# Miniprotein binders against q56419: the designs that were tried, part 297

Target 1, 326 residues: q56419
Amino acid sequence: MEGRTLEEVQEEVFKRHGVLVPKKELEDLAKALEEAGLLLTEKVEARLKEEEEKLKRERPMRLAGLSYPEGEREARAFLEAFRASYPGEGEEARVLLMPHLEPSRVPEVYGAALAALEKTPPPERIYLVGVAHRPLKEKAAALPVPFQTPFGPALPDLPALQALDALLPFELFNTPLAFREEHSLELPLFFLKGRFPEARVLPLLVARRSPELGEALKVVLRDFPGLLVLAVDLSHVGPRFGDTPLTRTLAEEARRRDLGFLERLAEGEPEAALAFLGANPTRIDGVEVVASLLPLLRERKGKVLAHRLDLEAPTLSAVGAGTLVL
Below, E stands for the ipSAE of ESMFold2; O stands for the ipSAE of OpenDDE; V2 stands for 0.75 times the mean of E and O plus 0.25 times the DockQ between their complexes.

## First folded at step 20 (miniprotein)

Design ip4 (at its last look DockQ between E and O 0.86; V2 from the best seeds 0.86)
Fold by ESMFold2, look of step 20:
Structure ip4 (fold): chain B 326 residues (1-326), chain A 108 residues (1-108)
Amino acid sequence: as target 1 above (326 residues)
Amino acid sequence: GDLIERLEELAEEVIRYLKEHGEEELAREIEEQIKDIIEALKSGDTESAIEIFTELAETIARLLHRLGAPEDLMQKVSWLIYDVARRLGMSPKQIYDLSKRFSRAISR
């Protein structure tokens, strides 16, 4: 029902079928449907509360068997296949930008990240900063629990997370349910845990730019050294994202913006990278993360190792992904 | 009230582990420090309670790490320490420094 009155429904039934249904019967039906809807809502709310309580203890794999193998042996072979997809050499990373797009769509981009990790001394901890795809109660959040992987649990660095929380003007541990299905952490973590099985993790999400997060992380990273990972995608273009169908011109623009953004980051000029995007007409996903982390990106020079603008044939749309070391 | 209950919970977890591993003297030392914190709180001397608690937290981290405490216990203790620190009214800087000391105590 679209909000029609019971009288209007009654009249339509009579006109169409020649049967007059008393208003009481229609009222009883409406009440029954409303009560059934309330019970469904209560069931959903109870389930979400149960999932929230579970997420306060651990974050289970959601994409095993879908985006990467469930078994450890197969998962290791998967990592090696992805490394082989990138024929080049990596460079040591103090900061790594890598995608969170479905791995099979951009295998050489993930392979480039693995090449960089091969050149990177094993860190004590990894600051993994993803993009919140569900609302957060604050600009940023963390979930300070083990994240399950085929390579074993990625353990949280609780002292570093607590130090970070203490420096922020908001509660960092604020939205557990936002992590339930968050692939921007799970997909990069698979690759990171596979290469650095002993590293603890700070699993962080950004919903909206937070200068406070970047300033606090600069302090925390000084006292709790580790690898900073920006797990972000680049341009999103085409009808799925509100554009006309993907044309050669739109694809060329998206590619130009992706590469110009990455190149300016590689020059240690994150403000210039953001300014280059202007109103962000190709919807580069990494803007909020980069804007939050400016103090950690300034004057860090590095190299763009890989980029792909990957076509989504069913939607006539495309998503960009890249690998940058700083 | 609630702060004292959290302190006692922290003590119970740590003391039980120490006793199970034959460390009765250390368990007694922890118990005495908890009593000192509670007495300082009851007298309104929050500054002394914070000083004693800060040293106690680092000591607990060092002891549990040295004894090879299981990860689940280390996580529970880390959270209890953080919760107590906040309930004591420790400043952001004090809590940050406490977290740093805890991290150093559990590293090689």
Scores: ipSAE 0.820, ipTM 0.935, lowest interface PAE 0.7, mean pLDDT 91
Fold by OpenDDE base, look of step 20:
Structure ip4 (fold): chain B 326 residues (1-326), chain A 108 residues (1-108)
Amino acid sequence: as target 1 above (326 residues)
Amino acid sequence: GDLIERLEELAEEVIRYLKEHGEEELAREIEEQIKDIIEALKSGDTESAIEIFTELAETIARLLHRLGAPEDLMQKVSWLIYDVARRLGMSPKQIYDLSKRFSRAISR
């Protein structure tokens, strides 16, 4: 790279190809390009274009056989085992906050989500709002195609997605490649599709807070009723996230932040929940999602069903996960 | 040019399906309405074109749903309708209302 910053390269790739490549992927690509020369760029571009064209038709499973079983029978047994891991009863949800962390790390938190879904009448549609772990062209995006699951395809609600797009000041159907490997939708969707096989889905990603999204969704939800699901993790602390190894003090602060956030949401005070986090020093994943959905969370009271701060021992890092019903 | 092409594509997909299922009269009615939309566009009467198209889109949705059209066709038709609506210069409210009507037409 003749003196160009990674940001300049990212912008150039975006301008030329309409693809926003994450900086980390660009770094890896830059390293790979330094190692393998110019030929990798054309092959990678061709492959990305092919993958983008495939994503116009469907989003395939990426974590089947890794995070959850690929086969339907095994997948049903998986759901049942996760439900069994939570000894409590759920409550009816109009809004469900649940994790998107690797299920095996926090089984009882997913179990609590399943418990809530047991008490929830089958929705016509599910608004599934995840976190964009890759850059988006806009503040938020949707992928309006079937998402593959072991229980069959999760079909999009196209009229509701189109209605939402019509009310937004930006194109909602942007950055399809950001959905290709986004686990924040795939993992929650496994549980949701398993419980509500006939529900249509609106798969949404938020990269940055968009007040417009919340206002638009408030209108859309009136005419297109459904279950709102926030697929978000909580604190991210330790070396993987730029901290020192997990200590008692750091873990206590992470738990305090997580629970303080969830409790304020449970009280129907989402602005207070955001204010409580301030600069978000423990890196709660769901902040931009909650900030975007304020109109939908205000004055809704609910209950925290589960919380866990899970240690990743090899990295001495921890991630918070919670289940909240509103 | 692109608007008319997308409208013709929508017509072709729907008319083909209707004919394949023995609904020749309905296919002719849709063809006539498409012609009326094109004529309105050619005359510069975009408002009339939008009105006819809005009613036609709902009719198409209802018919395909009633006939049990496959999901892939329903998705294709939904996108074509949406693309035509945008190309017609329909307002956000008009597109929103169209989507709402479409959703109701395909609801059980």
Scores: ipSAE 0.893, ipTM 0.959, lowest interface PAE 0.4, mean pLDDT 92
ESMFold2 (binder alone), look of step 20: mean pLDDT 84; pTM 0.833

Design ip5 (at its last look DockQ between E and O 0.85; V2 from the best seeds 0.87)
Fold by ESMFold2, look of step 20:
Structure ip5 (fold): chain B 326 residues (1-326), chain A 108 residues (1-108)
Amino acid sequence: as target 1 above (326 residues)
Amino acid sequence: GDLIERLEELAEEVIRYLKEHGEEELAREIEEQIKDIIEALKSGDTESAIEIFTELAETIARLLHRLGAPEELMQKVSWLVYDIARRLGMSPKQIYDLSKRFSRAISR
């Protein structure tokens, strides 16, 4: 009965079906539907609160059997297959930019990340910085709990996370529910944990640029050295993202934006990389992470190892992914 | 009140584990240091309480690591230490330095 009076509904039913339903019965039905909607909302809220409490203890796998194998032996074979999809050699990384796009869509881009990890001494800890796909209460967040993987739990580096929290002007341990389905951490973590099984993890999300996060992380990384990972995707173009159908021209622009962004980062010029994107017309999703982490990216030179703009034929859309070492 | 309860909770967890592993003398030393912290707080000497607590937290971390304490206990102790540090009113720099000392104590 959205936007209609009970009398209007009563009259419409009579006109259509020849039955005059008493007004009281329509009133009772409307009240029952309102009460049912309230109960449904209460049930959803209770379920979310229960999930939030569980997430304060651990973060379970959500994509096992969907994006990567559930069993450890199959998971190791999966890693080796992805490494083989990139026949080149990597380079040592102190900062690694890698995607969080579905792995089967960009196997050689993940393979390039594995090649870089082969050249990288096993770190004591990994600063894994993803993109929040759900709202956060603050500009950034962490979930300081074990993340389950087929290789065992990725344990949190609690002292490093606590050191970081102490330096920030906001509570870092906010919004546990935002991590429940966050693939930008889970998908890269599978590859990172598989190669560095002893490393502890700082699982971080950025929702909106935070210069304070970058300044604090620069201090923390000096005393708690580790591998910094930017788990970000690049251009998002086509109808699924609000554009006209993908054309050669739009695809060429997306590729140009992706590579221009990565190349400027590789020159140690993150401000120039952001300026190159301007209003970000191809919706590169790494911009808020890069803008947060400027102090960690300045003057750090490196190399683009791989890039793909992957076509989604059914939606006439595309998503870019890349691998960059610094 | 609440700060003292958290200090007592930390002591209980650590002392139980130490006694379980035959470290009766160390358990008594930790109990005594907790009492010293509480006495400093009662006298309004927050500076002394912070100094004693900082040394105690590092000592606890090193002892539990040496004894091979299970990950669940190490995580609980890490959180208790962090929570106590904040309730003591330690500055961001003091908490940062405490976290660094704790991390080094459980390394290697």
Scores: ipSAE 0.865, ipTM 0.950, lowest interface PAE 0.5, mean pLDDT 92
Fold by OpenDDE base, look of step 20:
Structure ip5 (fold): chain B 326 residues (1-326), chain A 108 residues (1-108)
Amino acid sequence: as target 1 above (326 residues)
Amino acid sequence: GDLIERLEELAEEVIRYLKEHGEEELAREIEEQIKDIIEALKSGDTESAIEIFTELAETIARLLHRLGAPEELMQKVSWLVYDIARRLGMSPKQIYDLSKRFSRAISR
């Protein structure tokens, strides 16, 4: 790499391919490229182009056989087991906040989401808003193609997506490669499609807070009614996220932040929820999503159905997950 | 040039499907409407082109839905309609309203 900084390469890749590769991945790639020579760049570019072209037609399952069963029969048994893991009853949701963490880590939290969905009339469409764990070209993006699930494809609501795009000051249909491996949509969608097989989906990702998105969605939801789902995790603490190993004090702070955030949302005070987090020292990943959807969350009262801070023992790290209905 | 090509593509997809299902009269009507849009564009009457196109798009959506057109065709038509609307220079409100009308036409 003739004198270019990793940042310059990152910017060039972003400009050229609309993908912001994390600096660490770029370092690993740079190391791999140093080891494997220039040929890897062309092959990688060709592969990325091929994958982007495929994503114009469908988003395949990436976590089938890993996070959930690939077969429909087994997938249904999976749903039932997760529902059984939550002993409570749900409430009707107009807005559902649920996790996108590995399901096996927080089964009762997903069970609570399923319990809420049992009390929810089948929506015509689901607005599924996830977290972009990869950079987007714009503050938010949509992938307007079928998402594969064990229950069949989750079909997009194209007219509603187009209506949303028309109201946004940026192109909504950007960065398709960001959706390829994004689990924040795939995992919640498994549960949603399993419960509402006929619902159309608007798969949305938020990378940065966009007030414009919330205002546009408020208009769209009036004319295109549906269930709003926030697929977000809560606190991320420990060495994987730049902290010391999990301690009782750190876990208590994470729980306090998670519950304080969810409770304020349940009270219909999303601005207060954001203000409560401040600089977000425990790294609640749903902050940018909530900040984007303020117009849709204001004055909506609801209930926290479940919360868990789950320990990842090998890394002594923990991730918070919650289920909230509004 | 590109706009006309996209209009012709939309016409071809819809007319082919209609003819395959024995709807020859409706296919002719759609063909005539597409010609009217192209003529309006050639004359510089973009407003008339937008009006005719908006009504035609809704009609196409309703017809394809009524005939039980496959999802793949519905998606293709939806994208063509949206792309044409943008190329026509339709305002955000006009595109929004078109999408709303399209959605209603394909709702059960």
Scores: ipSAE 0.897, ipTM 0.960, lowest interface PAE 0.4, mean pLDDT 92
ESMFold2 (binder alone), look of step 20: mean pLDDT 85; pTM 0.838

Design ip6 (at its last read DockQ between E and O 0.93; V2 from the best seeds 0.89)
Fold by ESMFold2, look of step 20:
Structure ip6 (fold): chain B 326 residues (1-326), chain A 108 residues (1-108)
Amino acid sequence: as target 1 above (326 residues)
Amino acid sequence: GDLIERLEELAEEVIRYLKEHGEEELAREIEEQIKDIIEALKSGDTESAIEIFTELAETIARLLHRLGAPEELMQKISWLIYDIARRLGMSPKQIYDLSKRFSRAISR
C-alpha cells in the first residue's frame, strides 16, 4: 500500500486472483501492517535504550580473545611480545600518534608506541582521541565511564571531561551507542592501560573536524595535564576502499603519502601535513582528528618511530599504520 | 524545577556515607549548607546559591576523598555536582573552575 491507493490494490488483487476484496478489508490490513511496524519500532527503541543505559555505566571489552588475550597474565606477556617486536628505543611523548589497526597486522608499530611509553613519565591522565566509525550526534563525543581491560578498568577522568564539556558549544556525552563497538579506542587502550595502570582516561571520538574541540582541549590540557594520544590509521587503498586492486604504484603512493604526512607532523607543521594530502587520495584515516587538534600540534617537533603499509591479501587492499612522538 | 530534588539527592548520598563513617557533625554541616542553598534559590538569590554550592562541592570532594570513598560513589557525586551546576545556570567559566577545584580536591 506504500504509494498506492486502496482502489489500486483492489484492482491488482482482482487481476491476479479473480477476487474482489472489499475496500474495508484492505483498510483493515493496511492498519494492521502499520501497527506491526509501530510495534517493531517500539522494540528497537527499547533495545537501543537498554544498551544506551548499560553504556552509561561501563564499556565492556569487545575484542578480548580476538585481538588480545582475555586473561591478565597472558595480556602482560602479549604486551612484552609486542614491545620486543620493535628493536629500538623510544622517546618521551607529550603527544603520541599510534594506530588502531588489528595489532597482529602491525606488531612493530604498536611495539614502537610501547617504547615511547617507556620513556614517558606516567601521566595523571590520557586524552585518547579515536576515529568514530559510527555516526555521532555532534562533531565529537566522549563516553565518561570505565572501559574494561584485561588489566582492570580504565577509569574516566570525570572532572577533566566535565571541564571539556563545559567549554564546548555542543553536548559531548550524548552518543553512548557509538562507543559500543568502537575499536579505535579499545585497541590502543589495551596498550596504554597495560603501561600506565594508574592513569585516568578521556575517551574521545571525532567524526568531523571540530576547531572548537582543539581550542577547548588546549585550555583543558593546561589545567589537567596529561598524555595526548591520536589513535589513527593512515592510508586505506584498494578495492575494499573503492580503488582498483592494489598495484605496486598505488602502494608506493600510499607509503609516500603516509610518510610525508607523518614527517610534516614531526616538524610541528600540521597545516602543511594536511595540505600535503590535498584531496587525500589514499584516504589517510587521521585527517579529521589532526584538523580538529591543530592548536595542540603546532610547533611541536618530534620523530616518526615506525611505519608499515600492511597488505590485506584477500581484498587486494592495504592499510597504513605509524607511530609518531611529539 | 527538579534542581531542589538534585540538591536533596546530593545531600542524601553524602550524608549517608558520612554517617556510616561516624561523621555525624559533618553530616549536619552538609545538611545545613544544602538548606542554605535551597533558601537562597527560593528567595531568587541565585548568585548566593552558586557561591555556597561552589564551596560546598569542593568541601564534599575533600571529605569523601579523605574518608576513602569508593570509586562508584565518587563518580555519582561528581555527576550530581555537574548536573546541579548546570541547572543553577553557572557559566562555562564557573563550571570549568568548579571542575578544576574538584579535581584538585580528590588528588590529595
Scores: ipSAE 0.862, ipTM 0.951, lowest interface PAE 0.6, mean pLDDT 92
Fold by OpenDDE base, look of step 20:
Structure ip6 (fold): chain B 326 residues (1-326), chain A 108 residues (1-108)
Amino acid sequence: as target 1 above (326 residues)
Amino acid sequence: GDLIERLEELAEEVIRYLKEHGEEELAREIEEQIKDIIEALKSGDTESAIEIFTELAETIARLLHRLGAPEELMQKISWLIYDIARRLGMSPKQIYDLSKRFSRAISR
């Protein structure tokens, strides 16, 4: 970094690669690069360009063999075990809210999602809306390519994606590199593809609330019917997220926020759910997604099937996860 | 220039596939329609070009689907059609309607 500010580097990376790298990640990267003596070498740029070109064709599995099995047989056994972890029955979903947390942390929450999917007729297409944990060039993005899974590729619905793009005031097909390592789509997609192998997918990420996205999707869903899936986690509390170590009081507040949010969504009152969170002091992950999809969530009544606040013991932090059907 | 090149690319991909599957008459019909679009563009009749293109896109989608075209080709054709539609200056509504027609053509 020859005398350039982190802001200048961020702007240059954005201009050059269409990726807005958060200042903190740039700081961490700059620190890691300073520590490693690795300038963004021509090699790193070349590799990123190569990866971007590959993402024009397909999105490979990144978490196979880590978060879920790579082999189809083992993957099916994995699904069965997760379904077995939830003792209840599901309900038919038109909208499914499910987690994107590491599956092993909240198996019964994913089990509840599978239970709901068992009661859901196979959709022609799945609108999978995840959370962008990396910056996007626009408020939302899509990657219109096959996503690899142990059950075969999840194929995109290109006509529906193009129809959505046509109704948006911004280019939907932006920031492909943001999808490369985004787990908020990959993990839910494993379960969805396993249950609905023939469904086409619209893989969407939301970085910031976009009312335009919700309005456009409302129109698109009329002509291109399908299952809407919100792949979102709930509260993020503890040292990893800037809090003190988890206490009973902090855990109770996280649960209160999570359940209060989900219950208001279940009542068909998404604006009330957002209002209930206020400044979102427990950092519910799905706020920007819900805020973007208000037109699709209004007046839809449903049920909370599962909730868990899962402790990450090494960091004394916790993440909330829930399953809601509408 | 770029629009015409993309139309020619679309024609080449579709005509090649049709000929490989023994559909020579359909290939000629597609070629003629592409020529008509290009002529309309050269004459400044963009409205006629859009109309012919919209019908052709649906026809292509239906034909390729009926013949069992591979997914990779279908995706390529879908993107070419979408890119051409944008370059033609089609309105958001026109593009939306085209996508809707395309989707219906490949769902039967």
Scores: ipSAE 0.896, ipTM 0.960, lowest interface PAE 0.4, mean pLDDT 92
ESMFold2 (binder alone), look of step 20: mean pLDDT 85; pTM 0.852
ESMFold2, fold request of step 21: ipSAE 0.857, 0.836, 0.859; ipTM 0.947, 0.940, 0.950
ESMFold2 (binder alone), fold request of step 21: mean pLDDT 85, 86, 85; pTM 0.845, 0.852, 0.848
OpenDDE base, fold request of step 21: ipSAE 0.886, 0.886, 0.885; ipTM 0.957, 0.957, 0.956
ESMFold2, last read: ipSAE 0.852, 0.844, 0.858; ipTM 0.945, 0.941, 0.948
ESMFold2 (binder alone), last read: mean pLDDT 86, 85, 85; pTM 0.850, 0.846, 0.850
OpenDDE base, last read: ipSAE 0.883, 0.887, 0.886; ipTM 0.956, 0.957, 0.957

Design ip7 (at its last look DockQ between E and O 0.88; V2 from the best seeds 0.88)
Fold by OpenDDE base, look of step 20:
Structure ip7 (fold): chain B 326 residues (1-326), chain A 108 residues (1-108)
Amino acid sequence: as target 1 above (326 residues)
Amino acid sequence: GDLIERLEELAEEVIRYLKEHGEEELAREIEEQIKDIIEALKSGDTESAIEIFTELAETIARLLHRLGAPEELMMRVSWLIYDVARRLGMSPKQIYDLSKRFSRAISR
């Protein structure tokens, strides 16, 4: 690395490719590079450029055959099984909060989302707002291309995306590489496309709270009506996230935070939901999404349909997931 | 230079499709409107160029939709229209309104 600091490399990659690579990934990459003796720079740059060019056309499935079936027939059976895992009935959704966690970990939570979708008239378009687990060049981003699913491509609503971009003070179509491996859109989209095959999609990621996004979307939703979906997980606790191993006390606190957050959202009080979390000690990942969408969540009353805190036994860590209808 | 090039690219894509589907008269009408936009730009009348372009974009959207144009073409045309609109220096409101008109034209 010719004497450059990891920070300098990070800045250069960001400047060149619009991707902020986490320091840890850069460290791991640097270590792998040191071990491989390969100056990663040219081949990796070429590959990243190739992947970026591909993402101008479509976003391929990354989790097909892993998190969900690749084949349509098997995918439909998968949906039915997940729906069956939730014994309750859903409610019509104008806003749906659902998880993006590995489906097998929280089947009944996804089942609750499917139950809500059964009671929801087919929307013309779905505003799918996920969490950016990788840095974005801007506070939020969109990838305006078809997303592949077992049910066929989820096609973008380009006019609505362009209208949204026009109202934002930043370029919405940024950081395409952040979408390449982002599961927060892919997993919910499987369920959404399976239920609403004809709906257009606006795939959005939020990295940092953007009040501008919520205000712009409020205007856009008036002229381009559709279903708003918040694809967010809840608490992240345990060693994977910097805590001690899961204890009863830690699990109770995570559940309290999750439910307290969801209940306040269900009451139409999103500011109260955010205030309730404070410094967010249990790391609810949906905070930046909710904070960005405040104008769309205010005064909307709804119902919490499901919640689960799921233990990942190998790491003694847990992730919260919930389904909320507004 | 880049604006005119993108406008010509839009024209070429649409005119090609129309001719392939036997719509020669409509292709000529679009070609004439593109020429009018270019003339307005050359004369420095950007306002007139924006007005003609806005109406043309809606017309293109409606025609392609009516003819059952492939989704891939519709997406390419949508992006070209958006790129031209930005390069024309259209305001956020003008771009928003154009997108709204485009969406309505393809939803019927």
Scores: ipSAE 0.896, ipTM 0.960, lowest interface PAE 0.4, mean pLDDT 92
Fold by ESMFold2, look of step 20:
Structure ip7 (fold): chain B 326 residues (1-326), chain A 108 residues (1-108)
Amino acid sequence: as target 1 above (326 residues)
Amino acid sequence: GDLIERLEELAEEVIRYLKEHGEEELAREIEEQIKDIIEALKSGDTESAIEIFTELAETIARLLHRLGAPEELMMRVSWLIYDVARRLGMSPKQIYDLSKRFSRAISR
């Protein structure tokens, strides 16, 4: 009914149903529907504000019992099983790229991340940079609260987060609700907290590339050294993502794009990695994070430890995941 | 909110904890430094207020860390310090340096 006059609605109702509804009754109905919609909006907004206030104190587990075990003992066994899924050795990471895809879909990719962490001295803090799946009020955000895990709370590094906020041209603590269900932080954090139980965390999200974030983080990392983690997935192809059904050709292109991107990052050439993707036809979701963090990725050489393009059989689609150490 | 009110909130949190741990002389020192900050603000000497506050914030961080303050208290104090620093009109660099000093004070 959007954009129609009441007379036009009245005429159409008569044409379709043979009933002439007086204009006053249509006016009363339109007013009542508008009022009802406003009231529902007020109730939804009130509930979201309540959830927002709770998130200002802590971020609870959302995926325990679904993506990973809730109990600590079972969670430690889970880590061991994932490490065993990758038979190779890792290398020390100053920067780690790892996925946020459902762990059971890419066990050897998470296993490779654990192998890298095994070779990495325990950091004082972890800069965990995920991909916002909900809108942010700014290009990036942080939630400076404890994140619950089966291994205990991952405590925020408040001084480092506040130092970062001070350097940015926008408020970093801007969208608590975006963290409510954000698996790009929760899934990697499970593995990171399990291996580095004493490390504090800077839980960061990128919605859109922010050169300001990368420049500020370069400064903060000098005075607040730690492990930088890019928690990103790679190609997204197939009907779930707007393509034709997954074919061998599309899968081969996605794999080529994933590996070409990772290999250029491993050469310390993040601009070349972005340029290689062009318009990003396979929808690698790591591009906004990489584009934000260019100052931290330049000239850092490393190694691709693992990659998998994982098939989603029910949707005839696939998602790529990889592990890169720099 | 009122800058003075936030300074008083910071003082209350810290002094209560210090007294609970037998640090009554240090609690009185904190009270005196808070009063000095407020007096500087009332006289329009924001530069002195910032200098005193910066030293106070680092001292608070060291004392609470030494006394084994619970994480929830450390987080509340960290936020109060950050909020006061912003309300004092400290520059981005001053706030950055304050955060660095706080971080150093609570490191082992």
Scores: ipSAE 0.857, ipTM 0.945, lowest interface PAE 0.6, mean pLDDT 91
ESMFold2 (binder alone), look of step 20: mean pLDDT 83; pTM 0.816

